Miniprotein binders against q6w4x9r395to579. Designs and how they scored, part 32

Target 1, 185 residues: q6w4x9r395to579
Amino acid sequence: GHCSLEGGSFVTTFDARPYRFHGTCTYILLQSPQLPEDGALMAVYDKSGVSHSETSLVAVVYLSRQDKIVISQDEVVTNNGEAKWLPYKTRNITVFRQTSTHLQMATSFGLELVVQLRPIFQAYVTVGPQFRGQTRGLCGNFNGDTTDDFTTSMGIAEGTASLFVDSWRAGNCPAALERETDPCS

## First folded at step 5 (miniprotein)

Design P14
Fold by ESMFold2-Fast, scan of step 5:
Structure P14 (fold): chain B 185 residues (1-185), chain A 89 residues (1-89)
Amino acid sequence: as target 1 above (185 residues)
Amino acid sequence: DTLREEAERLYEEAKKLMEEAIRAFEAGNFEEAFRLAWEAGRLILEAIRLAAEAIKEGDTDPETRELLLEALKLAYEVYRFILKVAEEL
């Protein structure tokens, strides 16, 4: 399955449901029992540099009991608060520069992350078949049905993105000032 | 000087290990395929580091840049293969 975070604040779930939101917080992208050591993938959103009314992806975080790997738009990679030179390898995770504008985080447990650094910071999440129906978060539940992709952290399927996105906030941040936007306009 | 030469050596060794890993996988020897592919990954990441360092230190030879790009491509292929093998373990 494939989930993408593109164009600042556009998301396409594993079941190919697109949506957009406005928010400035850390959000859970992917949580699954298939991730070792209580692992979770998270996304950090902040105000756009050109227009403060728009929000954009500024970092992606992989958090587990062993690791807190942060990949930021400033091309800095840290683990547990320490800056790392690429390629960076642990037993189960490797972060390396795939091209001059892309970083890759590869894992032994079926999760792959590709980050575009320039011209716009964007992220692409790939998960193996073992994750089917076993995911929670902004990337959806990966069950082949788009009608329940907006399942909140409390297990409720919502018809709109605003309550769904707000339910996956990872920290004590202000609620998103959601403005639904047609991604084709 | 020696950075490029060592990177080339590691790249070729990683390629050979990947050929062995693929054969092990095709034979159903998933544990050996994983071990070989992981070792290939270790070597290819070191090759990338050395080739990138050579360029940073002033190596302007197009062959060094080509080696870095080929090593990055192989690294991607190795880690996609490791993910595939992990599904069988």
Scores: ipSAE 0.000, ipTM 0.097, lowest interface PAE 19.1, mean pLDDT 73

Design P15
Fold by ESMFold2-Fast, scan of step 5:
Structure P15 (fold): chain B 185 residues (1-185), chain A 89 residues (1-89)
Amino acid sequence: as target 1 above (185 residues)
Amino acid sequence: DTLREEAERLYEEAKKLMEEAIRAFEAGNFEEAFRLAFEAGRLIYEAIRLAAEAIKEGDTDPETRELLLEAFKLAIEVWEFIEKVAEEL
């Protein structure tokens, strides 16, 4: 299955449900029992991007008990806070430059991440068939049914993206404020 | 379909999208040029992945290696074009 984070603020889930994202936090993109050592893929969004009034992807993080691999829009790759030269290899993960503008993180456990660095920072997540019906997070539950792709961290299927997105926040960020459509009175 | 045959189809589709993107750019339709080129980039990434997987799984055909090389060349051209189009947006 394929999940994409594109155009700064668009997400397409593993079940091909598109939605738009307007948060400024670190969010859980993918959690699964299939990821070793309590692994999770996370996405960092900030207002540093195409427009300061919009949010954009600024980093992707793979976090487990052993590793905290950060790939940022600044073209820096770190693990556990230390900058790494590419290609960078651990026991189960290799990060390397796939093209002049793309980095790839390949794993032995069925997860693949491709990051576009320029001109717009974007991410593409591929998971093997063992992940079917066993994913949770912004990329959806990968069960072949789009009606429950907005399953929150509490296990509730929502009809709208806002409650879904906010339920997957990782860390102490304020909830995204509703965009004001009317001028201040 | 073999992995190589699917990679070939994606490569040819990406080439067609790039021809459309270049025409849109020449017509001054920069948003359309960006959209088409970006989609070509997605397809060429998949072509590279499938061709590489075919080789990894034992495809020793020289045509598969040539496809992978041509796909890498097109990927560079696509992303250079996207950077050029982004300057006009």
Scores: ipSAE 0.000, ipTM 0.142, lowest interface PAE 16.0, mean pLDDT 73

Design P16
Fold by ESMFold2-Fast, scan of step 5:
Structure P16 (fold): chain B 185 residues (1-185), chain A 89 residues (1-89)
Amino acid sequence: as target 1 above (185 residues)
Amino acid sequence: DTLREEAERLYEEAKKLMEEAIRAFEAGNFEEAWRLALEAGRLILEAIRLAAEAIKEGDTDPETRELLLEAFKLAIEVYEFIAKVAEEL
């Protein structure tokens, strides 16, 4: 299965359900018992400079008890806060430059990530068959049925993307400009 | 050309390069397979970008969505193939 994050805020799930959203936070892309040491893949979205209502992917994070690997749109790769020269290898993970504009993170546990750095930052996630029916997050549940791809963090299947996306927010979002409301209400 | 038409052209080009990469790999020409597969990966990612951009710009044609899904499937095949070729180098 494959999941993609592209075109600023466009996502296609492991079951091939496309959707768009507007959010400026860190979101859980993928959690699974198949990921070692409580691993999770996350995506960081921020506001687009051109459109105040549009968001864009700015970093992808792989977090486990052992590692915090961050790949950012400024072409910096860090692990546990330290900048790394490529190719970078740990026990189970190798990050390397696939082309002048693409980085790849390969793992021993059935997860692969490819990020496009230029001209626009985008990410592509591949998981092996052992992940079928065992994923949760923005990339969906990978069970071969698109009707429940919007399963929230509370386990409820939603018909719309907005409630689904909001349920997978991770941590506190930085303060964004609040929508102005009538001060009399 | 529309964004979708350009994406279709890149998708077909990537498919041809992957056929060549697979043939090179089967013949034991791993360096050539690597080169061809990397180029196929570049083209397929560009096809995905253009197809997604068409949808972002308001293209509601089911054929554009089908192209995007097929391009994602090919991209995964390409990335897995590149990883496989890397093991032989």
Scores: ipSAE 0.000, ipTM 0.143, lowest interface PAE 16.4, mean pLDDT 71

Design P17
Fold by ESMFold2-Fast, scan of step 5:
Structure P17 (fold): chain B 185 residues (1-185), chain A 89 residues (1-89)
Amino acid sequence: as target 1 above (185 residues)
Amino acid sequence: DTLREEAERLYEEAKKLMEEAIRAFEAGNFEEAYRLAWEASRLIIEAIRLAAEAIKEGDTDPETRELLEEAFKLAIEVYRFIRKVAEEL
């Protein structure tokens, strides 16, 4: 299955359900028992450099008990807070420059990430068939049914993207609906 | 009107706005190009939402799926263009 984060704030789930959201937080993109050592893929969103009324993807994070790999829009790759030269290889993960504008994170456990650095930071997630029906997060359930792609972290199917997205925040960031009050108040 | 028909209408309007934005950019009218491109982005986002909702509500027509995919492609091009124009402002 394929999940994509494009245009700064557009998401297409593994079941091909598209949505857009406005939020400035770290969100859980993908959790699965198929990921080793309690691994999770996360997406960091912040206000757009083009317009403060819009939000955009600024970094992708792979977090496990051993690794915290951060790939940022500034073309910096870190693991556990230390900057790494590419190609960077761990036991099960290799990060390398695929093209002048794309980085790839390849893994031994059926997860692949391609990041477009320029002109707009974008991410493409590919998972093997072992992940089918075993994913949760912003990329959806991967169960072949788009009607329940908005399943929250509490297991509740929501009809709106905003409640779904807010349920997958990885920190104590403000909820998307409350992020912006009237700025001219 | 159906959700698909409205999505198609918005998609066509977004394409026309992008043609105008590109012409403004080529003429050196960067502020106008930027304004038009952001207008196109609003229309294309709504087109995506409506096409996706049509599919969610049971529209199994392959043309609706094709419209959704083309709308996403246009949205990507719109944001690439906005980034490009922003560098000239």
Scores: ipSAE 0.006, ipTM 0.167, lowest interface PAE 11.8, mean pLDDT 75

Design P18
Fold by ESMFold2-Fast, scan of step 5:
Structure P18 (fold): chain B 185 residues (1-185), chain A 89 residues (1-89)
Amino acid sequence: as target 1 above (185 residues)
Amino acid sequence: DTLREEAERLYEEAKKLMEEAIRAFEAGNFEEAFRLAREAGRLIYEAIRLAAEAIKEGDTDPETRELLLEAFKLAIEVYRFIWKVRFEL
C-alpha cells in the first residue's frame, strides 16, 4: 500500500482515495500492530500561507518506545532531539539521502518512507502486504474496500473528512481553539 | 500537455533508467547502476508529484489513479535497488 502527503495538505490514502484538510497540529499518519515497539508515523502541519489560511507539511516523525526520528523541511534529521549525520542507522531503521532532493527511511518491518525536501516538502509512505487491513490514521485502513474511504464516488461532505482528521490529532495542540478558527467545511 | 501526460512520460523514462541500472549492475558497474537508479528515483518522484497534483486539481480518471499506484510501485523498486547497491554490496 501507498499513501502520499503532498501539495501542502493533500492526502491520498492506502486505498487510493484523495482528500484535503486544513490543520496546524501533529497528526497520526499510520499506526499498526505490525510496527514494532508501539511504533507510529506522524505528520506535522503548520501554516504555509498568510492570506489564505493554507497549511503545509513541515515534518514527518517516526515514534516508538526507543526512537523519535524527525525529518524536517529544513533538511534536519534528529533522533530523540539530537541531530544526526546521514546515513543514520539504528537496529531496524536507516535514513539516507536517495537523491539530492529526497531522503528515505528504510525499515526491516515493511514500512518505507520517502520525503521530498525541495521544492515543496512532501512525503510518500509505502507498506508491505502484512499491513493490509491493519493500519489506522490519516493514511486509512488499507482494507482494499474503496467504499470505506472518506471520499466515495457519491461524495462525503468535507466536514466528515475534517472530523476524521481531527480524530487523529496527536494531542500537541488545543482542539477547541483550532475548531473555533477553522470551520469543519 | 496535461499533468497526467507529463507524469506518464516521466514514469516511462524512470522505467527505462531502471532497466539500464539493472543492466549496469549485472555487468558489475555498481557506481553506474547507483547513478542510473538515483536518476530514476528523481524522475519517479516527480511523476508521483504530478499525478497527485492532477488528482488534487480534479482529475477523476481511473487511469490517473492507476498511474499514481504504478509510480509508487516503481519507487519501491528503485528504493530497494539503491539499498542493495549501496548497503548490501
Scores: ipSAE 0.000, ipTM 0.262, lowest interface PAE 13.0, mean pLDDT 72

Design P19
Fold by ESMFold2-Fast, scan of step 5:
Structure P19 (fold): chain B 185 residues (1-185), chain A 89 residues (1-89)
Amino acid sequence: as target 1 above (185 residues)
Amino acid sequence: DTLREEAERLYEEAKKLMEEAIRAFEAGNFEEAFRLALEAGYLILEAIELAAEAIKEGDTDPETRELLLEAFKLAIEVYEFIFKVAEEL
């Protein structure tokens, strides 16, 4: 299965359902029991101030118990907060420059990420067949049916794509007027 | 039981495990907190799958859709907590 994050704020799920949103936060793209060490793939969206999109993808993060790999639109790759020279290799993950404008993160566990750096920061996620029906997040559930993605048509009338997208927010979004009541000091 | 009823049962069980995980974390028992949260994560993924399958099979009850959305919200909370606990191990 293939999931894409293109044109700043467009998403196409593993079941080929397209949608768009305008959030500015970190969102869970993909989490699955198939990812080792409680891994998850996340996307960071922020206001770009460029082109017609007010929000755009600015970084992709792979987080597990061992690793926090961040690939940013500034072409910086870090792991656990430290900048890495490419190619960067761990036991299960390799990050390398595929072309002058693309980086690839290849894994031993059936997840592949390709990031386009220029002219527009975009990401492409590929997962192996073991992930079928075992994914959750903005990329959908990969079950071969688009009717449960809440993106086009069925669900317009009380439960919308915006509620679905908001349910996958990761972390605290400072710009949210609807911020949950956590103590602020 | 229907798919929705089983999903609801798993959702409630996951919520209870998360309450226990948070208490373990507050007590400084990070390994137990991690174990409980991981278990909650697997249950919530199953709840999401069953609720989605019910909708796929023609369940138009708004309670089923609400359950699916609430399960997604809990899944985010669970995985944020798992990552937080992992930093303490």
Scores: ipSAE 0.000, ipTM 0.112, lowest interface PAE 18.8, mean pLDDT 70

Design P2
Fold by ESMFold2-Fast, scan of step 5:
Structure P2 (fold): chain B 185 residues (1-185), chain A 89 residues (1-89)
Amino acid sequence: as target 1 above (185 residues)
Amino acid sequence: DTLREEAERLYEEAKKLMEEAIRAFEAGNFEEAFRLALEAGRLITEAIRLAAEAIKEGDTDPETRELLLEAFKLAIEVYRFIFKVAEEL
């Protein structure tokens, strides 16, 4: 199945349900028991520079117990905070330049990510058949039924995209962290 | 047919459906425009998947890379159009 994050703020789920994205945080795109070492794919959204009413994709993150791979709109790839030259390979993951404008993250566990860097930063997620009915997050549940694609992190099917999107926020978005007072001060 | 040939077939089919969707929209047939655009979106998503899979399996042909790039561009146009049409429903 295929999920896309395009045009800055548009998402199409694995079951081909399109919706418009609003929000400025880190969101869980994909969680699945098929991902090794508690892996998750995440997307970082921020306000558009041209229109503050719009949001745009600024980075994609793959996080597991071993790795924190970040691919950002400024064309920097890091793992666990360290910048990496491409091609970059771990035991199960290879990141490489597919074309002059595209990067690919290939994995041994049935997840593929293609990132367009220019003219607009956007991402395309492909998962193998073993993920069918076993995904959760912004990319939907991949069960062949679009009516429950807005299933929240608590397992409730919502009628609106906004409640669905908010339920998949990761806890450490930059705006929330900036406003936090130091508890040890 | 190869993965690239199937991806190219789906890409061309999606382009034709988008031309029909745009004509339906211009005629005020918003429900038909929406239906055609959703089908174009389904086909272009599959074209991207097949083109990416061909590259993963070792296809080094520059035409396959160009097809993937053009399919991404069309996908952006399709999804922007879908949301534009949805606002009229």
Scores: ipSAE 0.000, ipTM 0.111, lowest interface PAE 17.5, mean pLDDT 71

Design P20
Fold by ESMFold2-Fast, scan of step 5:
Structure P20 (fold): chain B 185 residues (1-185), chain A 89 residues (1-89)
Amino acid sequence: as target 1 above (185 residues)
Amino acid sequence: DTLREEAERLYEEAKKLMEEAIRAFEAGNFEEAFRLAFEAGWLIAEALRLAAEAIKEGDTDPETRELLLEAFKLAIEVYRFIIKVAEEL
């Protein structure tokens, strides 16, 4: 399954439901029991330089009991607060530069992340089939049904993206504003 | 398949999806155009990753470098199109 964070403020879930939001917080992008050591992928949004969006993606974070890997739009990669030279390798994770404008985080547990650094900071998340029906967060539940992709952190399926997005805030930040692109999605 | 062969397959698939996205946009089906363009963007990002990985792992074929360049050009066109479609949503 594939999930994308593109164009500053747009998200497409693993079940291909598109939506957008405007927020300045860290959000849980993906949680799953398939991620080792209580791992989670998170997305950081802040004020945007992108002309059609008020806020945009500025960093992606992989957090577990062992690691806090941050890949930011200023092309800095840190783990547990320390800057790392690429390629950077841990036991289960390798971060490396694929092109002058793209970074890759490859893992041994079925999660891959591609980050576009320029011209717009964007992220693409790939998960293996073992994640089907086993995901929570902004990328949706990966169950093949788009009608419950807005399942909040409390387990409630919402009709609008705003409550969904705000439920996945990972911090004490302002609430996001959201417009649905299609009420049937 | 080799990394290059898989990258080329994904590149061609992304091109077809972009053609479909443009047709949907021209028909006024903006949500479908958006969905198809994001899918194309996903495939082109993966094609870029695989082509770059092939080069990193020792592929010296000029055709692999050309594929990387062409995939990058398509990625830029996809992102421009997504921004254009977003304005109509």
Scores: ipSAE 0.000, ipTM 0.138, lowest interface PAE 17.5, mean pLDDT 73

Design P21
Fold by ESMFold2-Fast, scan of step 5:
Structure P21 (fold): chain B 185 residues (1-185), chain A 89 residues (1-89)
Amino acid sequence: as target 1 above (185 residues)
Amino acid sequence: DTLRERAEILYELAKYLMEFAELAFEAGNFEEAFRLAWEAGRLITEAIRLAAEAIKEGDTDPETRELLLEAFKLAIEVYRFIEKVAEEL
């Protein structure tokens, strides 16, 4: 299954449901019991430099009990806070430059990530068939049915993207919380 | 079909849908423009994935790399258009 984060704020789930969201926080893209050491894939969104109404992907994070691999739009790759030269290898994960504009994170456990660095920072997530029906997060549940792709962190299927996206915030984001409670609409 | 050939077909279909999305937008049919552009976005996303996978599997043809770059350019255009259409909904 394939999930994409494109155009700054657009997501297509593993079941091919497209949606747009807004938000300036870290969000869980993918959680699954198939990921080792309580692994999770996350996306960091921030404001566009030219427009306050737009958000854009600025980093992708793979977090487990052993690793915190961050690939950022400034083309820096870190693990556990330390910058790494590519190709970077761990026991189960290899990060390398696939092309002049793309980085790839390959794993031994059926997860692959391709990151476009230029002209716009974007991410493409591929998971093997063992993940079918066993994923949670912004990339959906990978069960072959798009009608429940907006399943929140509390297990509720929503008809709209906004509640779904907000439920998958990974970090404590005061700015995102302030925006939601602000009645200035 | 090869991964590259499948990516090329999806890229051309996305371009075709965007032409209709633009016509729908010009006609004031914003819901149809959004639907067409969103479908173009889905197709271009898949085209990028397939082209990237072809390169990963050892496709060294410069046309495959050119396809990937052109697909990224179209994706940027598609998502900017979707933002514009969303303002009219």
Scores: ipSAE 0.000, ipTM 0.126, lowest interface PAE 19.2, mean pLDDT 72

Design P22
Fold by ESMFold2-Fast, scan of step 5:
Structure P22 (fold): chain B 185 residues (1-185), chain A 89 residues (1-89)
Amino acid sequence: as target 1 above (185 residues)
Amino acid sequence: DTLRERAEILYELAKYLMEFAELAFEAGNFEEAFRLAFEAGRLILEAIRLAAEAIKEGDTDPETRELLLEAFKLAIEVYRFIEKVAEEL
């Protein structure tokens, strides 16, 4: 299955259902029991000045009990808050520069992420067949039926993208409309 | 969402990707221009399929037919752009 986050605010689910939303929060893209250590893939959206959207993808986060890997539009890769040189390797995850404009996160557990850095920050998620029917989040449930791709965090299939998207907001939304002022002004 | 609404979303996304493909081409980034245009092509073909299926299933709205025609026009533009980019690779 393939899920894509493109054009600032467009998403195509694993079952190939396209939709658009406008949001400025962290959203759960993918949760699955197939991800080790309670892993989840998340997307951070913020207000932007892109010509065709008022919101845009600014970072993708892979979070588990052991790792918090952040890939941001400024081309910084961090794990657990510490900047990493590429290629960056853990036991199960490798992050590397695939091309001058693309980073790739490859894993041993059937998840692959490709991030386009320029000319616009975009993300492409690929999952193996073991994830079929085992996914939750903005990328859909990967069950081969597009009619229930808008299944909310409460397990209800919605007919509209807005209710679906809002249900997958992470509890700790970065809110951060104003950047934290330096403590020492 | 209806088949037409899905087709419209894919059509809009293909247009956005083509704008970025053109910017990449102008910047001399031919590999990225090719990638973006190729993806736009995939999306526009799916938009055509969905719009055609909507008509086949009984959608008589003139806007659906207009969308199908505009999607075909964009597909031709995408293909010509890909040919132009391929010459620079």
Scores: ipSAE 0.000, ipTM 0.223, lowest interface PAE 17.1, mean pLDDT 76

Design P23
Fold by ESMFold2-Fast, scan of step 5:
Structure P23 (fold): chain B 185 residues (1-185), chain A 89 residues (1-89)
Amino acid sequence: as target 1 above (185 residues)
Amino acid sequence: DTLRERAEILYELAKYLMEFAELAFEAGNFEEAFRLAMEAGRLIYEAIRLAAEAIKEGDTDPETRELLLEAFKLAIEVYRFIWKVAEEL
């Protein structure tokens, strides 16, 4: 299955349902019992800076009991808060530069992440067949049926994206995103 | 052994795990706090799914609706806690 985060604000689920949202927070993209060490993939969205109605992907996070790998649009890769030079390898995960404009996170457990750094920050998530019907989050449930792709964290299938997206908000948004301050002109 | 009863068991177990997750966090055991909170998240999500399914299948009991609402509240608390713990890892 393939899920994509493109154009700054578009998502296509594993069941190929496209949608758009406008949010400025960290969201759960993918949780699954197939991910080891209680792993989860998350996406950080912020305002684009040129239009406050637009949001854009600014970072992708893989979080488990062992690792907190952050890949940001600034081309910085950290694990557990420490900056890493590429290629970076752990027991089950390798992060490396696939092309001059793309980074890849390859894993031993059937998850692959490719991030496009330029000209626009985008992410592509690929999962193996063992994930079928066993995913939850913004990328959908991967069950072959698009009618329930907007299944909220409450387990309810919605007809629209807004409640679906809000239900997958993770943690507290950074204070700077919640309390926008207009700098003195 | 109804959908509501299964959801209630999972909800109570998730609450129990969150108590231990908070204790682990306060003790500085961030890895254990994260593990317990992630398990609580899995259980609470399943509780929500089962309670919602019970309602869809015709369960009009107010207790089932109350359970769904309480499970939703706990799910928000769990995800906020997970991110808080992740900041310490």
Scores: ipSAE 0.000, ipTM 0.101, lowest interface PAE 21.0, mean pLDDT 72

Design P24
Fold by ESMFold2-Fast, scan of step 5:
Structure P24 (fold): chain B 185 residues (1-185), chain A 89 residues (1-89)
Amino acid sequence: as target 1 above (185 residues)
Amino acid sequence: DTLRERAEILYELAKYLMEFAELAFEAGNFEEAFRLALEAGRLIIEAIRLAAEAIKEGDTDPETRELLLEAFKLAIEVYEFIFKVAEEL
């Protein structure tokens, strides 16, 4: 399965459902029992345009009990708060420059992340078949059915992207989504 | 949410990526222009598929037909751009 974070504010789930959102927080992209050490992949969004209307991806984070690997749009890679020179290798994860404009995080457990640095910061998530039906987060549940791709962190299928995205917020940060009275008007 | 709405989101994303592909091309970064344009091509083909499926399933809205036509026009422009960029690689 492939999940993509593109054009600053667009997401396409593992089941190929596209959606758009605006937010200024860290969001859970992918949680799965297939990830070791309680691992999770997260995306950080922040303002990119006029003060209240546009947001974009600024960093991708892989967090587990052992590691907090952050890949940011300024081309800095850190683990547990310390900057790392590439290629950077741990037991099961290698981060390296795939091309002049792309970084890759390869893992031994069926997860691959490719980050485009220029001209726009974008991320591409690939998971092996063992993840089928066993994913949670912004990238969807990978069950082959797009109608339930907006399943929240509490297991409820929502009709709007904004409620879905807000449920996967991974920080105590204010989300623009929470301020709307009628998100569809 | 609907097939048409999904097609519209993909269409707008493809247009956005083409803007960046053109900027990369103008900057002489042909590898990035090629990659962005290929992704835009993938998205526009999917937008066409979804819009066509909506019509097949009974969507009679003129906006859906107009979206399909605009998506088809963009697809032609995207693939012409891809071939132009490939010549510079």
Scores: ipSAE 0.000, ipTM 0.302, lowest interface PAE 14.4, mean pLDDT 78

Design P25
Fold by ESMFold2-Fast, scan of step 5:
Structure P25 (fold): chain B 185 residues (1-185), chain A 89 residues (1-89)
Amino acid sequence: as target 1 above (185 residues)
Amino acid sequence: DTLRERAEILYELAKYLMEFAELAFEAGNFEEAFRLAMEAGRLIWEAILLAEEAIKEGDTDPETRELLLEAFKLAIEVYRFIEKVAEEL
C-alpha cells in the first residue's frame, strides 16, 4: 500500500482516499504493531504563504525507542539529534540519495519512505502486505474500505478531515481545527 | 530523446490533464478533478527535474530555460487548483 503527502498539505491514504489538512504541528502518519520498538512515522507541518489556513510539510520523522531519524526540507538528515552523512545505515534502516532530488529510507520491516526534497518537499510511504488492517494515523487504516479512512485515534469514523487530523496530533500545539477558525493568530 | 524533449512531453501531458481536471471540476466530479490534478502535478515536477538536469549538463538553449519557467508557472497553477478542489472533498 501507498500513502502520499504532496503539494504541501495534501494526503492520500493507503486506501486511496484523498484529503487536505491545515495544521502547524507534528502529526502521526503511521503507527502499527508491525513497526519494531514502538516505532511511528510522523510528519511536521508549518505555516506557509500569507494564509492562516495554508500549511506545508517541512520534515518527516521516524521515531522508535532506538532512533529518531529526521529528514528535513533543508536536506539535513539527523538521527538522535546528530547530522549524518549519506548513505547512513543502522541495523534495520538505510537512508540514501535515490536521485539528485530524492532521498529514500529503506527498512528491513516492510516500510519504505521516499522524500522529494525539491522543487517542493513531498513524501511517499510504501508498506508491505503485513501492514494490511494494522495501520493507524493520517495514512488511514489500510483495510480496503475508504469510508472509514477518517477514523480518529479513539476509533470514531468522522465525515470531515479536520477532526480526523486533530486526533492524530503528536505535538504540543493548538488543534488543527482551532487554527483554521482563528483568523487573528 | 534528449532531457529537454522528455521534459516537453511531460509538460504538454500535464497541461492536457489540467484541462480535463478543470472540466471535471466544472461538472461537479471533485474526486476525478483531484485525481487528474495530482497526476498533472507529478508530471510537471518530473518535467522540471529533467529540464534542470539538461541545464546542469550544459544545455544553453534559451528554449530549455523557457520550458523550465513555464513548468514552474504551471506547477503554481496546479497547486492552486488542487487547493480549490480539496475544499469540495
Scores: ipSAE 0.000, ipTM 0.154, lowest interface PAE 17.0, mean pLDDT 72

